# Designs tried in a protein design chat: VHH binders against Probable aspartoacylase. Part 7

Target 1, 295 residues: Probable aspartoacylase, of Acaryochloris marina (b0c2k7)
Amino acid sequence: MNTNHIRQVVIVGGTHGNERIGLYLVKKFNQDSSLLFRPNLTTNCLIGNPQACKENQRYIETDLNRCFIKADLDNHLLGRHEEKQAKVLHEQLGPKGNSENFLLDLHSTTANMGLTLILVNDHPFNLHLAAYLTHHNPQVRVYRWTQENQENAFVSSLCQLGFAIEVGPIPQGILLASLFKETETLIHQTLDYLEQVNRGASPPLPKTLTLFQHLEVVDYPKTSNGELAGMIHPQLQGRDYQPLNPGDPIFLTFEDQTLFYEGCSTVWPIFINEAAYYEKGIAMCLTHKQDISLK

## First folded at step 16 (VHH; from w2 with G56S)

Design y5
Fold by ESMFold2, fold request of step 23:
Structure y5 (fold): chain B 295 residues (1-295), chain A 123 residues (1-123)
Amino acid sequence: as target 1 above (295 residues)
Amino acid sequence: EVQVVESGGGLVQPGGSLRLSCAASGFTFSSGRYSMGWYRQAPGNQHERVAIITSSGSTRYPDSVKGRFTISRDNAKNTGYLQMNSLKSEDTAVYYCARGYDFMPGYTEFDYWGQGTQVTVSS
């Protein structure tokens, strides 16, 4: 399919209701749509989970950002709040996998993630945009994961073009003005690129992109009874995207014993100590830093 | 309504075998490439995952049951199974089946659980 023409951009905020940066950016743009106006680009905003946003909660019954596999979207017996909301969004933004729209899903995190782009496919358009953004905004980092023959379930999977933006660190349920402004700047840089493409321009791109490829997740240590037995080691906390070498401290137990990283190669942890991931059994995600050649 | 229902629990002597079933209704395991898992909970313990089977048939077990337990699925019957061999008194627990999905490479989350079936291993 032809990826040189974006029919519309959809900016989603409040997919998780306590991630307030994205929610309030969408509210701001909905109050004054002229802020996003570009003559060669159509941009719309929506709130992903309005009820969870009203309650200042991540979700009401289940994580909305897990509800977008096609079989679940088509299954009317799945009637939890977020499962119903996913069907509403599917009607607005589908059919799932379309190539006409660009979807930007705004998230925030308690982890020290800076301005992270989360790519869940290898579409050249997305890789080229990620390269443009990292070149023009040195705070931006790119996290990618792909999974053969397994459908992505995130809101961003509704469209082939686009990705999630994950910004932090910020506590759940609040706003930070500096991070809000940095996120807004990144949105405008994204829209500027998309408008240039719609004008038929070819923005200059670097030849390579540095990204962090997902490897695996690591859970917190547990006691024999299954209770939490330790915490992120102080030397690791807040060091997202920095190398973790074999033998480096990774956890500190409640009995003041250090646990060490036992892998055989250097990795780059991210989402270190993310508050929302305690219930998911994720202390951190391990990645491999690599350069890729742009096509 | 979407649910999974366990059956096949009971009393068995140490060294014996038991086969648990997990029947799904309101969805089909093959329609969304879902995973299935088995968990157990003994008195005084938190839930422990004892088996996962992916939509492709790949399986994973913790060391506590590896070599003794086998998870399988029959997509045509919309049913999963847990074959438990060489049972020990430590295997006494309520066993739950669950629907899951691989949301990230190498990572499965479970979103629907059954009510459980009791397995008691005693002489």
Scores: ipSAE 0.754, ipTM 0.889, lowest interface PAE 1.0, mean pLDDT 92
Fold by ESMFold2, fold request of step 23:
Structure y5 (fold): chain B 295 residues (1-295), chain A 123 residues (1-123)
Amino acid sequence: as target 1 above (295 residues)
Amino acid sequence: EVQVVESGGGLVQPGGSLRLSCAASGFTFSSGRYSMGWYRQAPGNQHERVAIITSSGSTRYPDSVKGRFTISRDNAKNTGYLQMNSLKSEDTAVYYCARGYDFMPGYTEFDYWGQGTQVTVSS
């Protein structure tokens, strides 16, 4: 017997106000909702952080995409702008952890990430959709992380179904028409899949999914005074998702010394030199490329 | 208001020990599986992270203090601690505690900071 699974699809843009691709896609869809029409879906669009979007800033007081821990959502003493906005979004999209809504959170990056899906759970629905999207769109890559015994704090954690889409490279605060169109196409491919699911169809899926599993965060090197001591090596810059082998260059110091990757095995760096991560000291994330079975 | 408040700073001789406390209010460390950390700032330096303890009890230290500093927490008292042993003159700084969270696997960020407590190591 066929039953509908997805009560509502929610597309969020402007969770970070200077990530303009997602913001302007949401504005476009809000101006003409017929663009998203599917007979068996209800699709809504939201601007995650309207004031940050107005200011063309990542955030006003704190990163909205860190504000969705249940204890923080329930804590009325947390009153910074984004902490209040997170409670508003929680009222609209919660209860946190629901399985009836699908949430698509649109982000962009200065790193050479192409079209990346960021999965924060292992829900089979999300893995199946990721496999569908990578099969039908060769530009798509899947980045996954799970954190044992630790609640995810991102907007996408409000719902069990869905993920973030991270597109780049693009400078903060601007638009690129080609990337805008590629992102819109990916949204439509996602909606087409969800439409089939709600109609009771079984979209054909590959038997395996290639994904990039999070391993660790690599910080920029720093001096004893806490200042940056180096930069991403030119050989590595822009080579997101490409292999980094033991002994390969990873950083170049301001004294022109090369620092080398000292790990024991090949890894696949991503978010290389992401501008938003400089305030955090993060140079890149390392991943392990692997195939998983979808049964 | 969500706060962390440091105490226990003071003047100590080189080679001595000091224990700092970090009392939390407006939240409980166990309610959201928060991490906590200690930072220091000496004149002319940027903030330096000197200890992190995660909700699971894992700890991390930079080489400058490893083996000499120990971070701990007592969730029942809603308080964290920094035990500082074998103190050196270069440990002189204002020490800040902070509430944190592991927002990405293997990465802790801090979002609420104390006002700091002065630690001075001198003869």
Scores: ipSAE 0.683, ipTM 0.876, lowest interface PAE 1.4, mean pLDDT 91
Fold by ESMFold2, look of step 22:
Structure y5 (fold): chain B 295 residues (1-295), chain A 123 residues (1-123)
Amino acid sequence: as target 1 above (295 residues)
Amino acid sequence: EVQVVESGGGLVQPGGSLRLSCAASGFTFSSGRYSMGWYRQAPGNQHERVAIITSSGSTRYPDSVKGRFTISRDNAKNTGYLQMNSLKSEDTAVYYCARGYDFMPGYTEFDYWGQGTQVTVSS
């Protein structure tokens, strides 16, 4: 383990205001902090974008979960609502990249993502925790991306330790009790691990971790004037984390023509048909499934 | 005030050339490893991305302009450019410059746009 003591855990809900599971979990925990009590761990909760949460909207002016580049955090002239809110969060949880705090950023998705951990770095602590969580909760899947020479801009990048939790499928702006309870269970499993670390324990871990490494994004087909020309194919819809082989159907046009996956190798699509991603030009994210060794 | 401002639009004959400029202020393209892009919109159409250049100088173009348009950047002047050659009537549009960032491998998202400059290709 590279970290022997975690000063605090911060649970963020409502980074996107219409992702209500995380928001209402934070509200629940703030109303009764004894629910998170552990003698060897300090846990605090906050609402990432209070104004967007009040409006039940993803964001007010710009996506908060894109605002955490150091250059932007340090730039006083960036004054849109979410840019100002990012500076507030930076003051509370920074400096960016610290290893004193552990951050859980709670999100939900309309895509069939189950309980997904989104890792934005390769820190061994995060990989070990991901392995613990997948071992103790078989519904958990791990999605990872990093890229060379580019700083992560997500809320979770404020701390070296931690990640985002993405749960679904759930429509925007609503609650589902079963998913709420499953997310709460995952939070407790996470806190149990972290308390063991602070106590000096070495929780048993599996030797390998299966994860899904980001490859690329795929947009929806478009007409010549830029309008939507097709939809996720029925055979692909809802099959997040399942293999997509060369030649498999990927889209169905409004003229009932099937478009096929033209790649040379099998991939594992995720975020299939995520409602928030139409505006971003993302029909799905392609990943490759791999096992990594834990040392 | 963070902004990008386009210039260099105008009226051009088919087959002609134009060079558009994108001047940034309130931020430095090199400070955050930002990308820049050019979009266009004709009336009744959605925005079409016509060029992207990353902080490292990598470029990407859609088939509609590939080989005819060239994006470049001058970090010292905090300015980007779009060289448009072999212009066709279909290139008539308002052209917008945008600041962006590569938030995931192979994925750029844009967060500040200019007000646009009109390009008209007409004989």
Scores: ipSAE 0.752, ipTM 0.893, lowest interface PAE 1.1, mean pLDDT 92
Fold by OpenDDE, fold request of step 23:
Structure y5 (fold): chain B 295 residues (1-295), chain A 123 residues (1-123)
Amino acid sequence: as target 1 above (295 residues)
Amino acid sequence: EVQVVESGGGLVQPGGSLRLSCAASGFTFSSGRYSMGWYRQAPGNQHERVAIITSSGSTRYPDSVKGRFTISRDNAKNTGYLQMNSLKSEDTAVYYCARGYDFMPGYTEFDYWGQGTQVTVSS
């Protein structure tokens, strides 16, 4: 892969149909492609899950952003709506593992995530770009969702270059002008970086990148019957990317009992109380804040 | 079509044993590095995960069945199993197997589910 020249950028919105910022950004850009123009870069935008978007639902039959496992992409016996759609996208954006596209996947969350870049690999190009973006926009955070010997299933994993943009908090199905504009700005900053690279420039980068490495998923407490037994503790609610220390409250039961974080070290929770994750019983993800030296 | 099909359920006395099978078709557990889970649902209860076997062969059980249930998989037969020993009345439920994928350590998502097999533990 030639990282000195990015031939094409693909921006995907509407991977989840009820995350509207990405969808309407894509719509905006498709109405006027000149808005994303760069002399040495081609940018295309597409809707990830058109049917889900039309219905303002996260998905139709299954989460599209789980359908990009290579084995599944190669299995034509998978016939659910999003599985078929994933194959369509794979044909357009792939092939997975050997795509030349730079892919931006736009998402939003009900959690107080602010502006988050989600990396699914350790490609140096992406790390450098992330560093560039965090430098130019200090409010941007980097969440790394990667583990050795595990294949990612996200649409963003179709391409080695690129990442997902996750913005919040925003209720499902609505738009917020501020987040819309901030996301748009972040897209432009990304394209600016790519344009500079394509022009043969080397944008100055920080020496280090601060990122939040995924550690684990935390489920809500459950009753013996499998029902929810508690809520995010008020002291934790909205404290995404804030340090959570051993002994800090994390849950409040319906009986007003406080449950505490019993880990052994400080962590940084994210996706706290994300609405979309209730179907899976997930309360939050835990991360470790770390500084990565850039080569 | 991708599917998993449970079998082996039935009526058993307390203290008895059953072995459930989960036959997969349309995909292979081993080639895709898929995991497998067993769930059960008793009347009035939510689905409870009673066993997980990861693609690497690691297994996890909740305390409710730990020491009594054993999940296994025969990749050659593309079939999963749940050996249930020392069965109790509270184990009565519909048991489901599901295809899963380990996206992160300790985090598995499941997508394809079987129709379930009834297990009744009664004297």
Scores: ipSAE 0.872, ipTM 0.932, lowest interface PAE 0.6, mean pLDDT 95

Design y5
Fold by OpenDDE, look of step 22:
Structure y5 (fold): chain B 295 residues (1-295), chain A 123 residues (1-123)
Amino acid sequence: as target 1 above (295 residues)
Amino acid sequence: EVQVVESGGGLVQPGGSLRLSCAASGFTFSSGRYSMGWYRQAPGNQHERVAIITSSGSTRYPDSVKGRFTISRDNAKNTGYLQMNSLKSEDTAVYYCARGYDFMPGYTEFDYWGQGTQVTVSS
């Protein structure tokens, strides 16, 4: 892949149908493509899950953002709505592993995550761009969801270049002007960076990138019969990207018992109390804050 | 069509043993990072995961069945198993197998479920 010239950017909104910011950004840009114009770059915008978007639901039958496993994309026997849609998108954005597109996948969350870039690989181009964006906007955080020899199932994983933008907090199904504009700004900053690269420029970068490396997921406390037994502790609620230390409260049971973090070291929780993750058994994700030297 | 089908359920006395099977079709467990899980649901209860085997062969059990249940997989037969020993009345439930995918170590999501097989432990 030629990282000195990015020919095409694809922006996907509406991967989840009830995350409206990405959807309406895509709609805006499709109404006026000149808004995204760069002389040395082509940008296309797509709706990830049109049917889910029409129904203002996260998905129709299954989470679209779990349908991009290579084995599944190659399996014609999969017939659920989002599995079929994933194949449609794969045809447009792929092939997985060999796509030359730069992909932005737009999301929003009910969790207090602010502006987050989600990386699904360690491609140096993406790391450098992330560093560029965090330098220009210090409130932007980088979450890395990758491990050696692990295949990602996200739509963003179709392309080696690119990442997801995750913004919050925002309730499902609504729009917030502030997050809308902030997301739009990030998109333009990204395109500006790509344009500079295409012009042969080397944008100034910091020496290090601070990111949050995924460690594990944590589920809610459960009863013996599998029901919820507690909630996010009030002291932890909304404290995404803030340090959680051993012994800190993490859950509050319905009987008003406090459960504490029993880990051995400080972690940085994210996606705290994300509404969509109840069905996934995720109360939060734990991360480790890291500084990566950029070469 | 992608599916998993459970079999081997039935009536057994307390202290007895039973072996459930999960036959997969439309995909192969050995492809990608597919895992397998066993779940059970007793009347009035939520689904409880009783065993998981990851694509790498790692297994996990809740305390309720640890030491009594063993999950395994035969890739050649594309079939999963749940060996249940020292069965108790509280193990009575419909047992389901499911296809999973290991997104990260220690984290698996499940998507395709079987129809379930009834296990009844009673004197």
Scores: ipSAE 0.787, ipTM 0.900, lowest interface PAE 0.7, mean pLDDT 95
Fold by OpenDDE, fold request of step 23:
Structure y5 (fold): chain B 295 residues (1-295), chain A 123 residues (1-123)
Amino acid sequence: as target 1 above (295 residues)
Amino acid sequence: EVQVVESGGGLVQPGGSLRLSCAASGFTFSSGRYSMGWYRQAPGNQHERVAIITSSGSTRYPDSVKGRFTISRDNAKNTGYLQMNSLKSEDTAVYYCARGYDFMPGYTEFDYWGQGTQVTVSS
């Protein structure tokens, strides 16, 4: 893989059909491709899950952003809608493990995530770009979702270069002009960086990158029979990327009992109370804030 | 077609044992680094995860069955198992096996489920 020249950028919106920011950005760019023009870069935009987007649903049969396991992509016996769609995308964006594309996967969340880059690998190019973006846009945060000794299953994993952009808070199925514009700006900043690289330039980078490393998921409190037994505590709601300390409130039961974070160290929760994650049993993800040195 | 099929359920007395099997077809557990899980649903209850075995062989159990149930997998046979010992009336449920994947550290999501096998513990 030649990281000194990026041949093609692919922007995917509508991986989840009810996350409308990315979808309508893609629609906008497809209506006027000149908006993304760079002299030394080709950019294509596509809709990840067209049917789900048409129906304004997260997905039709299964979460598309779970369908990119290599073994599944190679298995023609899988017949669910998103499994088939994943194969289509794989043909366009892949092959997984050896793709030359730079991939931006656009998402939105009901959680107060702001502007977040989600990295699924430790490729230096992506880290450097993330550092560039955070420097030029201080509100941008970096969430690293790397798992050791386990293959990633996200659409973003189809390509070594690139990452997902997660923006929020925004209710499912709607648009927010401010968030739309902020996301658009971030896309342009990304393309500008890539264009500079393709021109043989080395954009100045900070020496360090601050990122939030995934630690674990936390489920809602449950009854003995598996039903919800509580909610995100009001003091925690909306406090994504803010430190959560041992002993801080984390949940409020329906009986008005406060449950506290019982961890031994400070963590930084994200995706707090994400609507889509109720079915997955995720009340939040916990992360560790860290600075990494860039070479 | 990708599927998992449970077998081995039945009627047992309290204190008895059963061994459930989960035969996978249309995919191979080992080739895709898939996880496998057992769930149960008792009348009036939600699905309860009773065992997980990750692709790396790590196992997890809830307190309700810990020490009594053992999940295992034979990759050569592409089959999972749930050994249930010291069965209690409270263990009566339909038991389901499912294909899973560790999408996040410590987080397994299951996407293909069997039809279930009835386990009844009664004197």
Scores: ipSAE 0.868, ipTM 0.930, lowest interface PAE 0.6, mean pLDDT 95

## First folded at step 17 (VHH)

Design j5 (from y5 with T28K)
Fold by OpenDDE, look of step 22:
Structure j5 (fold): chain B 295 residues (1-295), chain A 123 residues (1-123)
Amino acid sequence: as target 1 above (295 residues)
Amino acid sequence: EVQVVESGGGLVQPGGSLRLSCAASGFKFSSGRYSMGWYRQAPGNQHERVAIITSSGSTRYPDSVKGRFTISRDNAKNTGYLQMNSLKSEDTAVYYCARGYDFMPGYTEFDYWGQGTQVTVSS
């Protein structure tokens, strides 16, 4: 892969059909392609899950953003709506592991995530770009969902270059002008960076990148029969990317009992109380704040 | 078509044992990072995960069945198993097997489920 020249950017909105910011950004750009014009770069915008978008639902039969495992993409026996759609997208964006596209996957969350870049690999190009973006906008945070020799199932994993943009908080199915504009700005900053690279420039970068490395997921407290037994503690609610220390409250039971974080070290929770993750058994994700030296 | 099919359920007395099987088709458990889980649902209750075996072979159990239930896989037969010992009346439920994927250590999502097999523990 030639990282000195990025030929094509693909922006995907509507991977989840009820996350509207990405969808309507894609619609906007498709109505006027000149908005994304760069002399040395081609940008295409796609709707990830058109049917889910039409119905204003996260998905039709299954989470599209879990359908991009290589073994599944190669399995013609998988016939659910999003499994089929994943294959369509794979044909357009792939092949997985050998795609030349730079991919932006647009998402939103009900959690207080602010502006987050989600990385699914350790490609130096992506790290440098993330550093560039965080430098230009200190509000931008970087969440890394990757481990060595682990295959990702996200649509963003189709391409080695690129990442997901996750913005919040925003209720499902609605638009917020502020987040819409901030996301749009982030897209343009990304394209500007790519254009500079294509022109042979080396944008100035900080020496280090601060990112949040995924550690584990935490589920809500459950009864013996698998029902919810509590809620996010009021002191933790909305404190995404804030340090959580051993002994800090994390849950409040329906009987008003406080449950505490029993880890051994400080962590930084994210996706706290994300609505879409109830079905996944995720009350929050725990991360470790890290500074990575950029070469 | 991708399928998992449970079998081996039935009526057993308290203290008895039962072995459930989960036959997979349309995919291989040994491929990629696929995992397998067993769930159960009693009338009026939510689904409860009673066992999981990851792609690496690690297993996890809730306290309710720990020490009594054992999950395993035979990759050659593409079949999963749940050995249930020291069964109690509280274990009465429909038992389901499911295909999972290990996204990260300690985190698995499940997507394909069987139709279930009834297990009844009664004197």
Scores: ipSAE 0.640, ipTM 0.848, lowest interface PAE 1.0, mean pLDDT 94
Fold by ESMFold2, look of step 17:
Structure j5 (fold): chain B 295 residues (1-295), chain A 123 residues (1-123)
Amino acid sequence: as target 1 above (295 residues)
Amino acid sequence: EVQVVESGGGLVQPGGSLRLSCAASGFKFSSGRYSMGWYRQAPGNQHERVAIITSSGSTRYPDSVKGRFTISRDNAKNTGYLQMNSLKSEDTAVYYCARGYDFMPGYTEFDYWGQGTQVTVSS
């Protein structure tokens, strides 16, 4: 699994324009490219959605991080702002699915996600790197988001190697210095690993990786008219990656009634009350915590 | 231009049937493993999803229409359909077709919607 030579690393910030940590890290690195220098690694930075970043908005017309299906990239009739931007990024970073580039897509969230790696495939290289990062950075958690026979549409799917980094909690449109520094540290830990790979080194790895496998999404309660009828329960808010057991509170209605989790088994909710996900019908994502063996 | 266009709406009596069509242009449902769905909106209500069909042919319906509505698709004609049987006055709404994609297991987002077709069930 150490057979790849990484031609370049691409760090993308501002895929969503109001996620300022990634945007300003890319700006910092572009202002002083020596900060990323490793003698055996080439690293480049891109701003994913410059116009959305200028406006301090998640997107202009549609979510850029849904625009990377190959059929859509090849369809020039898809002319919304983000569809055009996706084609620009595809030209720079494609062909989609290449294994010679490594892509790191920087995101932030209002949810209490810490430093989360979002894996969009099960490539052994990515699993080994995730294990390295969790071993060397106890703040890192790993969320796996894949499905069989379905193409991933995220920016990170442009390359087989790499993933998204999702950091939080942070309100939209602002910066937090401590989270900024923690994210920068994680980037350097990632680059250090990748440089060792390009030098032909084999960093020691743990034998297992703990990850959180996506199960399903849960929407907020709705009235018969389809309006919002409740909120994340106060006992659940901010408890991303913590167990939710059958019978635990999950929502509080506007009539002050508690709704309880009625599933049959423990789950680990994440993206709890993410501001960008109200429009998507996602109050939280449920996961299953599991350990996997590294080959 | 990428679009989906509904047709087949109209006035029916309670207990009647109606078949809606959703014609796609500017893309093919089969080319990207797209899903399609039907939504409806009655005055004063938010959109209600009434049917989804995935690229693999799996279907989902809310309890309000299960057993009465059937979604289908014909990839060769680039067209989806909603067969509505045993119609009730509460089915009166504007019905929208949408193109979607299964971004996660059991989760579809829609990114292109039609302008809608009126279905009126007179009671």
Scores: ipSAE 0.760, ipTM 0.898, lowest interface PAE 1.1, mean pLDDT 92

